Miniprotein binders against Uncharacterized protein C1840.07c. Designs and how they scored, part 18

Target 1, 306 residues: Uncharacterized protein C1840.07c, of Schizosaccharomyces pombe (o74480)
Amino acid sequence: YFNVNQLFDHEFIKVFPNFKGNVEAKIKYPTVVYAIGDIHGDFPNALDVLSAAGVVSPVFPHEWTAGNATLVQTGDVVDRGPDTRKLFRWFNDLHKQAEKHGGRVVRLLGNHEFMNAKGDWRYVHPGDKASYPEPSEENRIIDWGHSGEIGNLLLSEYNVTYKDNTTGSHFMHAGLSPEWAYREETVNELGKELLSHFMSREKIPEYLEDFWAIEGPMWYRGLAQLSEEEACEVALNVTKTLNVNRLVMGHTPQFHGIVSRCEGRILLIDTGLCSAYAGERAVLRISQNDTDSIVEAVYRGKIVKL
Below, E stands for the ipSAE of ESMFold2; O stands for the ipSAE of OpenDDE; V2 stands for 0.75 times the mean of E and O plus 0.25 times the DockQ between their complexes.

## First folded at step 7 (miniprotein)

Design yp4 (from y1 with A9Q I16K V63E R66E V70E K73E L77R L84E)
Fold by ESMFold2-Fast, scan of step 7:
Structure yp4 (fold): chain B 306 residues (1-306), chain A 89 residues (1-89)
Amino acid sequence: as target 1 above (306 residues)
Amino acid sequence: SPEDLRYLQELIEFLKMWVERAKELIKQGKYDEAEKLLELAEEEVRFLKEEAEKLRKEGHEEEAKEVEEEAKELEERIKELKEEIEKAK
């Protein structure tokens, strides 16, 4: 038995209206997984919703407050906004903090991470480039290379997909077709190989062409864009092949908040939270016990069951 | 290459989503946000036209025409929405 009112000051709860609910859920459901979609260089907006969800402190230096929970960031940290370096460092620090409490921060590769490794910088914010000392472009090339801070971090700690066995949830940036779901065990290996080739400025090897293609793991939008009926056919196939209860993905913006499709088998968590898209700021929360899951969208000031 | 065309097609679909978002922001009276989003979309449409011209110069005239037609449709819709914002101010 726990009394959540005894754990938190009234002033703290008033500043974070959803925090008490998050703690109460954790007591009844010992496993909690949070997920945040595409951030696109927008630190203030990412901080706003992660603090509202009780994952991080709203007070500088914005440290981990989610105990033994898991946070999954589904890629596309870079591009559009200026705060790329700050965000990668922040998530890396949050992971180190979470581990001390029995938690974890899982960080996944989005197509924009691959594009930046490749040298396709058409979407890079001027503020991102200005974050490097002169010569800024040259130093950014080094940072996104094999021996750079970001490049080394992506190669050593980032994967394409993550499966949470306790909740039966599969996380990735874009999505898997039925064909790619069948070979899902190869996805992280092929992704790392492609990322390394891009950092070396090498042409894509033939065996990696389908991986990077429009129907490939870094680009697939079928689960988000196909009709409800067609998306459900794909989701039923993919969840059966992967032996999971749900598929969680970013990549395709849902401006009005997190979208659930196919009776919860598809969760679309890219809400366009960066200032350029002015979408709703949301964090997915999956709470699990031995028999049941609760799936919710957490916004500042409200929590919605999905 | 077929790969290059696929990236341009992905950008076209993404821009269609931005146009829908701008339309929603206009309905909500969020004109500054809508204008900013449409301005970013205009930059991407310019890029699509430049890439279509490159494809044509390389002998990929059919693919170039496809991208050019999509870019022109997006350009007209963006222009229409920007005019709608000006009338509502």
Scores: ipSAE 0.033, ipTM 0.562, lowest interface PAE 6.4, mean pLDDT 87

Design yq6 (from yp4 with R6L L11M F47Y)
Fold by ESMFold2-Fast, scan of step 7:
Structure yq6 (fold): chain B 306 residues (1-306), chain A 89 residues (1-89)
Amino acid sequence: as target 1 above (306 residues)
Amino acid sequence: SPEDLLYLQEMIEFLKMWVERAKELIKQGKYDEAEKLLELAEEEVRYLKEEAEKLRKEGHEEEAKEVEEEAKELEERIKELKEEIEKAK
């Protein structure tokens, strides 16, 4: 078995007194998963809390500093704020950087990504539109299409859900009903098919209508809004079906910070961090070893155990 | 369509959450934050009214009426909270 004391003698520790402690801390919880909810075009606020959590550098160009950790962004990068293109490029760059360190940046589709692909732009900030050269509307349509920078990223690299096996955590934008949890293996495929149809402005097949419906994976609020008793009944069913310890979701704002329900089986991480919603800026952190996990909400200057 | 009706109901519930948040911000003396949120809520209520009018033109009179009534209640509450901010400043 690994014994860190056998690696460091007394003379080494004298030269690097904090080195052994840092190595021991990492070995104690070797797996760390961070998650950030709905950003809605607010780069400064996303940067503020991700740098507070140690995920990215506070110094330009704000590069990955989380080593081999995983960061999950649970969708809704677009709308309300102006920084959409900057955010998608930044997360793409962070993913490439993280891979070099054995980490990853998982990026999920939110309902607002589907809405923008579909051409429902009622929530698009003028600054987002102005980020495109004239003719800006046409260039934005191209960018959110199959051959565009954003469209290509969403189709090739983004999923609807993500399961982290090491922590036993399932990440989603909105929520999964028991019915959709049972069908979870189809969710990413159906979501990509719908996204492609929206980009093509084609009539969507009838079999995709339930996916986009209010009880579907992109909209479901039951885990966030049902009574504690009812939400726990759903969460116990869904966690059993998915074989996970917890469900992590955005979509339903929690303005006072990250909320835990049903003894940690439900983690609501959309804190309305964009300036438009004036919510708390928070990042979820899950630290895992072979026997236990620590689940925390990270704020600038404060960490709260969930 | 039936899907459009469900989306409008979802929008209404989200707006009710924003109104409650604005009320909390006002109690905390965070008037600038509350005003910004209420301005966004007003824009959403405008879209609700436009969508209700489309529903009416498409023959969904009863559903249009329900959306209009919810939009009117939200609009009235937003107006009351904006007046409360003005009085407290």
Scores: ipSAE 0.190, ipTM 0.640, lowest interface PAE 4.9, mean pLDDT 87

Design z1d (from z1 with E20A K73A E80A A111L)
Fold by ESMFold2-Fast, scan of step 7:
Structure z1d (fold): chain B 306 residues (1-306), chain A 119 residues (1-119)
Amino acid sequence: as target 1 above (306 residues)
Amino acid sequence: SPEDLRYLAELIEFLIMWVARAKELIKQGKYDEAEKLLELAEEEVRFLKEEAEKLRKEGHEEVAKRVEEVAKALEELIKALKEAIELAKRGDYETAKELLERALRDIEELLEEIRKLLE
């Protein structure tokens, strides 16, 4: 006798802890967007929380299990930890798998991707370098160049920003000032131009200097670091300019978990999940239907409504 | 270069965040995690020293001197953090807390001065 309840027994739930929740969410909220912030070379910690959220299988080879959902990774895959090459390949494979199910994996550029393209390797883990065959340093230079595996992926498939129209959510690594929000349509093109110049080991052209500056799209921390009052003033301006409900960003670590500011207009998702930062492991989940949205932080064993 | 100067405030801000996190980890008894965070802080202090040398070579002597003073203050801060971890491991949580709070206030003052120089 086939017992349907045995499909959801302790062993099944232990392997697929969010299976029932994922199915119910999809029925009530047909659009689901997941986001994961800064990973910094830590595959085990990224896997831990993505599997807890039901985005990937906890069982090797850790395939896509999120159906037609969208996963957004907001940059800074590289530095601090050793698993850089493994992570870039894994996310690329997850995107190919997701497409077959009507989903997608959006991968965005962080400032550390630009730093590595530029040859600023002061934060590169020895294990990252050791992942390349000898001569390791020369092979890493090639891999992060125009014709390398990582370099080619970053130039061809990665953007600086992503807007999800269904949820009204804008995703990027750092943040946009009001000035850059007004020029948001130029951000992806300027970012790719800068990335290409860095790969060529060329000086920054004058017209790209403000893009790479501290108040520029790759570095801006105002939404995370300004007072609540000042950050909310910026967020109200930027969300109006971009015609979105919320701004989602990494870059500025929130060690106790995902932080919501300005009545949900700012979502800070860099929780310092890598072992080097020792922050909480979290995935953002936005569930949308015709009438409402549910915004949640997913931790292993706990889901918190934001 | 002007490009390099733009990152000084950002790096000092990272160090303030790591000091705050180290304090929290110490309060939670997570001494090994706090110690790992200090290794990251040491890397950033090394970068500030390299940046001061670049600024000096570029003719920005006053800014270079100030960055060097910040690097020295951060070295003392890292030493204080390591002492706070040792005190906490011995059960002297109040002395550890006071040491961390004093060190954080000192570095916040230095950050404000650096921002004025880089404007």
Scores: ipSAE 0.013, ipTM 0.421, lowest interface PAE 8.8, mean pLDDT 83

Design zs1
Fold by ESMFold2-Fast, scan of step 7:
Structure zs1 (fold): chain B 306 residues (1-306), chain A 118 residues (1-118)
Amino acid sequence: as target 1 above (306 residues)
Amino acid sequence: SPEDLRYLAELIEFLIMWVERAKELIKQGKYDEAEKLLELAEEEVRFLKEEAEKLRKEGHEEVAKRVEEVAKKLEELIKELKELAEKGDPEKAKELLEKALELIEKLAEEILKLLKEE
């Protein structure tokens, strides 16, 4: 029977010093999780970095190439840029493709998805509206409603948060305070209730007011903006409550690339990749095996360990 | 409503982000990229005026008037900044950007006080 400990014996390595390097070069990471932050209607920039990371083909029709990996999109696909409908359809197709390979595409709700469902369209690009046949505004109202293509996708396929158990990573759009981390089991249910009320143009029930508040899951900036000391205090509390190693979020732009805080417990992945924001185009990659975890920012032509 | 105050806080946050990033890009000579962020800042200023009208209808006249005054000054500053970015005068652009940030930060403090009160 083969014994790996005997293979790495001191005497063996002295005789074959390059053998260990060749073995290490063949080590697989059976779990790979990619994450992309706020896209804001910019299909070309999302495609650019996802293809650079090997998640999708650079060749039309830009199909899934990441095998059994997971891709997480942390919300805010809509607003600022024109490619909203194209992006929602593309991610939906990517998920169907990924499933055939044992992978998945997780799609999360951002505050801009809620704003569009509610009818607050102040940030909607003219090209997004023009993507609908006339009468374009009426058809957009229908599409973002309960029975529309986008509205139905958001209600049936999208969540507020996602936990990847294998890597110990918790994904969210904005951030979770200690209070909301404690209530994490209710977050997806409350978010879908709020989204449904917004689509119906109904007054929100009192019990949903805190969810939509500035300290709520769709808006919280504390992990991204508090001092390092204060953010670490929050992150240690939240990671303990959620039983995870790291928190991954968008919402608060980091124009120079992905930012790691609190020894990797906070990963800020909204890099302002939309062309209007002039930020870096980046994808987070978490590679996990039984002994090692590698966390990296993938840029076109460069990979940076975090 | 409390929701309108939250939207004001977010508009202020975006203005700070866009102006700070434009300042950085101008210092690097990336004037075309800076112009895009100044256009976003100009858009946020239009939204500030809309939120000020909502606040006035809810009885927050003093805050609404202050938001309008700051929005008008920011419109003028952004217009001057776009012209300076094209001319490549980074020293004067820096002075106008610092003035814009000061106006935005003062407004942010006023909005934060209102959010804490209700």
Scores: ipSAE 0.394, ipTM 0.721, lowest interface PAE 3.3, mean pLDDT 85

Design zs4 (from zs1 with V63A L115A)
Fold by ESMFold2-Fast, scan of step 7:
Structure zs4 (fold): chain B 306 residues (1-306), chain A 118 residues (1-118)
Amino acid sequence: as target 1 above (306 residues)
Amino acid sequence: SPEDLRYLAELIEFLIMWVERAKELIKQGKYDEAEKLLELAEEEVRFLKEEAEKLRKEGHEEAAKRVEEVAKKLEELIKELKELAEKGDPEKAKELLEKALELIEKLAEEILKLAKEE
């Protein structure tokens, strides 16, 4: 029943001032992809910046407002902060809402999701544990297992990497070396196999050892930490192998906001959003049409072109 | 391997990040924020000691003692840094942060060599 021409009605804009901006941007750039990095159990900070970017409503219950856009969360929802269960449920609900509008919420596995699945809880906040009824530790083990709410979500809805063909953007938690970029077609399958083995408390098969190693897809920091020259050599190789324009990753904190390297081929979006990190709250926004792309960091109160 | 050196490498990486960020925040006079990063560093040091015990159980006694020795020194340096941040002595804090970073970097080099040999 809603007519698109009514979106530009002066009275409608008074009630929904942010709505006109979102609609106008979508008309000029029909494809919009948002990305948010490591959240580490901090619901208030995730909500703050996602609402500033127009992805979700600032009004409870904080529903999807990004129409047919895509939101990518690049992993590490768990650990450090207390809001893990709330965040997984919220993103799952946002995905269901987005689908009704032709959008989606893509959710990726971070190394901390794998650590929690395997029972390595060294970084779990006491508030996360307290969110479970007694016996709390046993109930958390069940929830992160094959049949649990979180465990089932990770196995059925989460991937290791995501490629957005329209923008030419490849999303990952940590980074991909040239070796793993060449093997990219296997990455999601291997990751889900490893996750299942961890949930079963099984020894890692030899063929999965390289995947979980320090140079593997869940831990690789080369694109974020190598010198500009060396990182660019890797990025040029990886972007050519993956046939994309840019690589988007979290995992390595950037305390002053989103960082662009190698003329936009590397976008580092883990900004230490969790209050424990004393970082920045930021969302990446990629806007695409047939001829052009705009890549921006969205902060509360300002937008910075990357 | 249950004694995967990846966890040690990761803990050392976090220590470098937290110490460098704390140093930057102290330079800016943001002592409360710096203290948060020092608390994260203190947590990583506790986990280094736990990983050192695992190394010892795997028969890597020399590596375990080295990790534990560095962890003990870092624990004391971080304690002094938290006190100096509260007292507002940024020059002394910078000196201790540089000493902490030097210890962490030397340990990182040794652990990286061990990881490459596996």
Scores: ipSAE 0.469, ipTM 0.758, lowest interface PAE 3.0, mean pLDDT 86

Design zs5 (from zs1 with P90Y K92E K94I)
Fold by ESMFold2-Fast, scan of step 7:
Structure zs5 (fold): chain B 306 residues (1-306), chain A 118 residues (1-118)
Amino acid sequence: as target 1 above (306 residues)
Amino acid sequence: SPEDLRYLAELIEFLIMWVERAKELIKQGKYDEAEKLLELAEEEVRFLKEEAEKLRKEGHEEVAKRVEEVAKKLEELIKELKELAEKGDYEEAIELLEKALELIEKLAEEILKLLKEE
């Protein structure tokens, strides 16, 4: 026997107001998918918004509290901030916890993961390097290689894109052009091949050059930056090709919060939540039942329908 | 290489984004937040110089010279912006940010033209 009023401690709900909304939505809608964009090494801010959304506990060790829900992290965990190792370990632990409850934590590759794998460390925070024992730079090279903790995790657990069939939502780091949507079946394979070549410090084979190019899946900004008319034309083509209702992406910062374009076909979830970017902290929440879906941006103390 | 030109284009896009956002934050009186974005812009300018040097070594001397010229000008403007911020002269800071944006947008047009030729 389930009674929603008996779940709520008035004192607890007062401290964590978004928790009540999340619980109520999950009861009415059996499928809930959360998504968080670019984190850039900022564990405190990622924790703040995920706990505000009821996805994780605010109490150490910050365990999974979202039951059978799915959380999607759309890449760019690394660079700018110092907490890279802590974040990768935390998300890996959250996934193991979620599985015990029938949920999952989907983790995607961003362009900054590829940059770090290839040895392009121009954006690496000194605190990230200092997190490794001496010799710190050599140990970081090992960790981001084929046999390293992070490198192995990225090759075995991470993908470039993720499709959630129940909600009809396709998740990506940057965006998919019509060409790459048509080739979507190859995207995850090509991405892992590129990642492996980068870890080996090998030159990119010709057939992978288009994948890593500016119009490729790791960099494409068209859905986020083209005019509304042009972006909608692309989104209609891409959603039809992928057989989904919406496209969810990070990569292109939206400082005022999550942005919806083209009648909900485009959801831009990189809000620049890293403290250095001065953006809003937000988590996307998609709630689904047999007949409809509710798409919302969850902020601390505020939920906005998109 | 095509990859080097792509990185250059991305650096330029971030600079435009950071400058526009800094102007907005200053107009809202959020000076501490604007200062953080100017620090990000300063880092991007340093990376512009590094990419220019790589491009020059690859034979793209004309593009490299222009990138270096713009990067040096941006460094001077950011330095002046920090001095104005310390004095609380935010109206003059907005004028310098507009100058920076004009320089970056001009360079962006030239780099994007090269990328489309690939």
Scores: ipSAE 0.431, ipTM 0.757, lowest interface PAE 3.3, mean pLDDT 86

Design zs6 (from zs1 with A100V L103K I111V L112F)
Fold by ESMFold2-Fast, scan of step 7:
Structure zs6 (fold): chain B 306 residues (1-306), chain A 118 residues (1-118)
Amino acid sequence: as target 1 above (306 residues)
Amino acid sequence: SPEDLRYLAELIEFLIMWVERAKELIKQGKYDEAEKLLELAEEEVRFLKEEAEKLRKEGHEEVAKRVEEVAKKLEELIKELKELAEKGDPEKAKELLEKVLEKIEKLAEEVFKLLKEE
C-alpha cells in the first residue's frame, strides 16, 4: 500500500508538479485484458468505445493500438443492427494485428450466432441481408454454412468460453450454472458440435439438448438475474470449480453501464450498446501485476473502478 | 419442444426488459428513446404470437391458445404505453404508467408460469 497524498502535501505538489506522474509511471501492469459485450451489428458504437479505451485507432481503418493486451468479445455480434459482416471481418483483422504485438483478440459464440447458423433469422436487420449480393438470402445461407466466410470463421476461430489464467478471469456469453462449470472442459467441444449440426440443419442430438437448454451455457441468466444472495452462492461455487477470481459475461443487458456483483466475482458487460437499446457504451479493463488487479469500466470521458 | 420453450422464455424476458427500460426513460423525459424500446416490445409480442402458432402446429393447442390470448392483451397495453410516450405528457404518464406496466408484468409472469407447466 502506497498513498502519495500522505507523502506529498499540497505545498510539495505545487513545487514539483511532475513528481506524482513520475512516481505513478513506476507502477506497471504488464497484463491488460479488455472485454466488450453484445454488439448486435453496431459497428459505430463498438468503434466509439473501443477507441475511447485505446484498443483501436479512431482513424480509418481502425487498426489495433493495444500492444500486447488481450481483447475478449463475449458473443452476439449479429442481429438487430446492420454491420454484421463488417464486424466479423474487423475483429478477425484485429486478431491478426494483435498477434504481431504479442496480443490477441478472443471471440466467443453467443446464442445469436447459433440462431443464425440454424437459420433462425427473426432478429436479422434488413441492412445485414442487403449486405449480400442478390440473391441475398441464398448467399447469406451459404456464408453462415460450413464453407462460408462467417460459418468457417465461427467453427475454426470461435469458442464458447475463454479462461485468462494470468488475471484469473473466465469469459462466457451468458453464464455457467454449477452443473456446467463442473463440466466446463466439455463446453467448447459440445458447442462446436452443436454449431456444426445447426449449420447442417440437423435435429439437435439428444446428448446436446441440455447444452442448448434454458439452463445451458448459451442461455443461463442466473448469475445476472438471481438475487444477490443466490447469485453470489452460484458465483462462489462456479469460481471455485473453475479456479478463477471472476466471471465475465454478456447476454443480460445492463443499460446503465458495467455491473459488478458478489464483490467482483460477477461482471456483467452487456450494456446494450447497440443504438436501438439506449444503453451505455462501455469496455471492461482488467489490469494485473504480481500483487494485485484493477478492474474498471471504461466509458468515453471517464473510467469507473468496479 | 425444449427448444420452443426456451424461445418463448427468451421472448418474455426481453419483453419485460424493454418495457422496464422504457418506463425509466419516460420518467426521465426521454420520450423518443422510450418509443424505440416500446417498438422492440411490440416486436417481441409479434414473435410470441408466431411462436404460439408453431406450438399449435406441434399439437399443443391449449398452450398455444393461452399464449396467443395473453399476447393479444400485451399488444393492447404496449400500444397504450407507446401512445403515452408519444404525447410526452409526464404528469398523466407518471400517474397511469405504473398501473399499465404492472399489468404487463403480471401478464408476462402468467405466460411464463403456463410455459413452466410444460
Scores: ipSAE 0.427, ipTM 0.737, lowest interface PAE 3.0, mean pLDDT 85

## First folded at step 8 (miniprotein)

Design c8 (from c25 with E40Y F44E; at its last look DockQ between E and O 0.81; V2 from the best seeds 0.00; counts 0 for: pae E 2.3 > 1.5, pTM O .783 < .8, other shape alone 2.752 > 2.5)
Fold by ESMFold2, look of step 8:
Structure c8 (fold): chain B 306 residues (1-306), chain A 117 residues (1-117)
Amino acid sequence: as target 1 above (306 residues)
Amino acid sequence: DPEKLKEEIRKLLEEVQKLAEEALKLAKEGDPEDLRYLAYLIEELIFFVERAKELIKQGKYDEAEKLLELAEEEVRFLKEEAEKLRKEGHEEVAKRVEEVAKKLEELIKELKELIEK
C-alpha cells in the first residue's frame, strides 16, 4: 500500500494542495485525464488552477507534475488577455515534459485561434501585440502564419477534436451537432485545411463553408444552450455515434464552475477563468480504471464530484 | 434610488433578449457568415452584462467596472456589424441589430450608475 503522507512533507502539500488526492486516485484509477477550457491570454489564472490541480508546479519554471496523465486544453488560448505567446510556448514545453513520463498535453483549436489566423483581431489584447518587436502588427501576422512560431504549432500540434478511448471521452472547443458527429472522421482534416486557407488570406472554399457556419464544429453551442431534454437528446445521439461516454467542451462560459448535463454526458468546462470574465477557475479531472470512472471539478482548495 | 435602478436594469435585460431573438431570426435569412458573427457578438455581450450584474450583487464593483468597459468595446463591434449588414443590403436586419446595440448601451450605462450608488 502506497502512503502519500510518508513521501510528501508539509511544505510540499502546502505548495501542491491537491497532489495527495491525485496520487491516491492514481493508485485506484491508473488512467487520469485533466481538461482546462478557455484561457484567453491569462497565464496567472491558468497557472493558479493547473498548479492547484497538481498538473504543473506553482514554482518557477512551472514544469509538468502530472506523471503519465493527459492534459487536454480545449482552445481559445488567445484574445482578451496579454499572455498569448507565453501560453502557447508553455503548453508546448509541458507536452515535451509529459512525454518523458508517458503523458501528454493535447492541444485543441478554438474559434478564436481561427479568427486570429484569418486576421480578425478585434479581440486581441494590446499586450499581446506589444510582445512583438516593431512593426508589431506585421510581426504578429508572420507569427500566426505558415512560417511563424504560433502558426507552425497550430498546423502541426493542434486538432479540432480529441477522442480518448481509455476514458471514453470526446473533447473539443465548441461542440458537434448530430450531423457533424456523423462526419467526425473528417473534422480534423477540414479544420487543418480551413486554418491553412485563413493563414493565406484565401477566400473560404465552398466545401468548408458548413464547417465554419454557426452549426459547425467551431461554433455549435446546442449542447450547452438547448433545454436539458433537447441537449440530452443530442448528446445521446452524438455519444452513440462517436462510441464515447461523455462530451467535454468549452466555448460557452459557465461562470460558477464546471457544469454537468444529461447525467454526465455533457461537461461544460469554460468557466470564464480569464480576468476578462472574472469567472471561477476549474480543471476537469477524469479518473478511470477497468470498471468505472470518477469525474470531478478541481478548484483551488476544493474538489467536487460531478 | 438603487432598488428602482435594479428593477429598470432587469426590464432592460429582458428587452435586450427579446430584441436579440428577433434580430437573429431575421439574420437567419441572410448570409451564414453574418449570422455566425452576429450571434457570437450578441451572446458574448449578454454573458458580459449578466456577469456584471452578478458581480454588482456581490459588491465586487471594481471587477464589474472592468467587465463593463470591455462590454462597451463589444457594443462598438456590434454597431460596426450593423453597418456592414446595411452595406450588404440587409437594411431590416441592420435596424434590428442597431436596436439591440442601443439597448445594450443603455443597460451598460444603468449598470455603471448602479455601481456608483
Scores: ipSAE 0.570, ipTM 0.828, lowest interface PAE 2.3, mean pLDDT 88
Fold by OpenDDE base, look of step 8:
Structure c8 (fold): chain B 306 residues (1-306), chain A 117 residues (1-117)
Amino acid sequence: as target 1 above (306 residues)
Amino acid sequence: DPEKLKEEIRKLLEEVQKLAEEALKLAKEGDPEDLRYLAYLIEELIFFVERAKELIKQGKYDEAEKLLELAEEEVRFLKEEAEKLRKEGHEEVAKRVEEVAKKLEELIKELKELIEK
């Protein structure tokens, strides 16, 4: 009688080697949250890093393997690479698979998704366009519209922000200034409204101009680009306002790997993983138990504690 | 001399950054959308050029070349934004953006020449 409990004990000990707690206590399995940054139409590299992290199978059909974990993708799935449609479909399928195991895939909007919805296709890879049946451009316009497969996914299944209360982590593509942190509860609704206006090719209403501004939620780089002192001050304010421990974002490339700032209060996870950028392929992993969190950058062949 | 070229590239990057800051400062007086795209393009260009320099230093010339090609595309978009700004009556900003674009083109060219040697 292999006590199924013993196998679970080994995985828990592997994640929490210093756990001296009495094994008889209902070992609450740690909550695990994975996060992947900007992908930019590169399915091979996304697959490589997610499979290396144990989130998906490296073998077709690349199924969910992370059990009850949460995967967060922080936006910028589109542009610069050809595999856009494949990636959107894959993440949607992965979510459905994850749900069967008590897990989920949280999908967030990047500025590139908004740009594409707007009809700004300056970064669209030729292979992305070619992935549509002829007439390819017209079919892509439809696909990114309200009635399209991608457009409908963006409007129904995507948000701008995600707050994971268990790990005390806030996720979004770019970041929140202190001003926007006070308005965080409105950000997802404003994002959907903006997205809808873009898809309709409507002029942005005045009340959405600030949302789409350089310091707005889709473009803000302050947490990545400010000095350590200033960024930490901002991050302290924002995390206090949001009642979280850490801010996780992509959007600003960190080609050397995931960057931790302000003693882990800021996590920058856009590593330029797409082949166009030739950055490091990394996935963030947060493992949370009742008392402690382990934050790690997972690379193929190495894990770095952050 | 590779070291001399590195120093020239460094100086050129500093000039580009300064011009970019000036352009962005002027653009703040304009349309927020124009500022957004201008800032984004300039920042992306800086990221690509810096990464390309690192890759070159590592001997990863093929990857560096790809990034420089992306940077050339961004320079084209930057020129388009400059023309948009000009049409909107922001001639001074447009001129500064064009200066940035020209300097970046020079830098990209120098980096490409470095890869070919």
Scores: ipSAE 0.538, ipTM 0.807, lowest interface PAE 1.2, mean pLDDT 88
ESMFold2 (binder alone), look of step 8: mean pLDDT 73; pTM 0.681

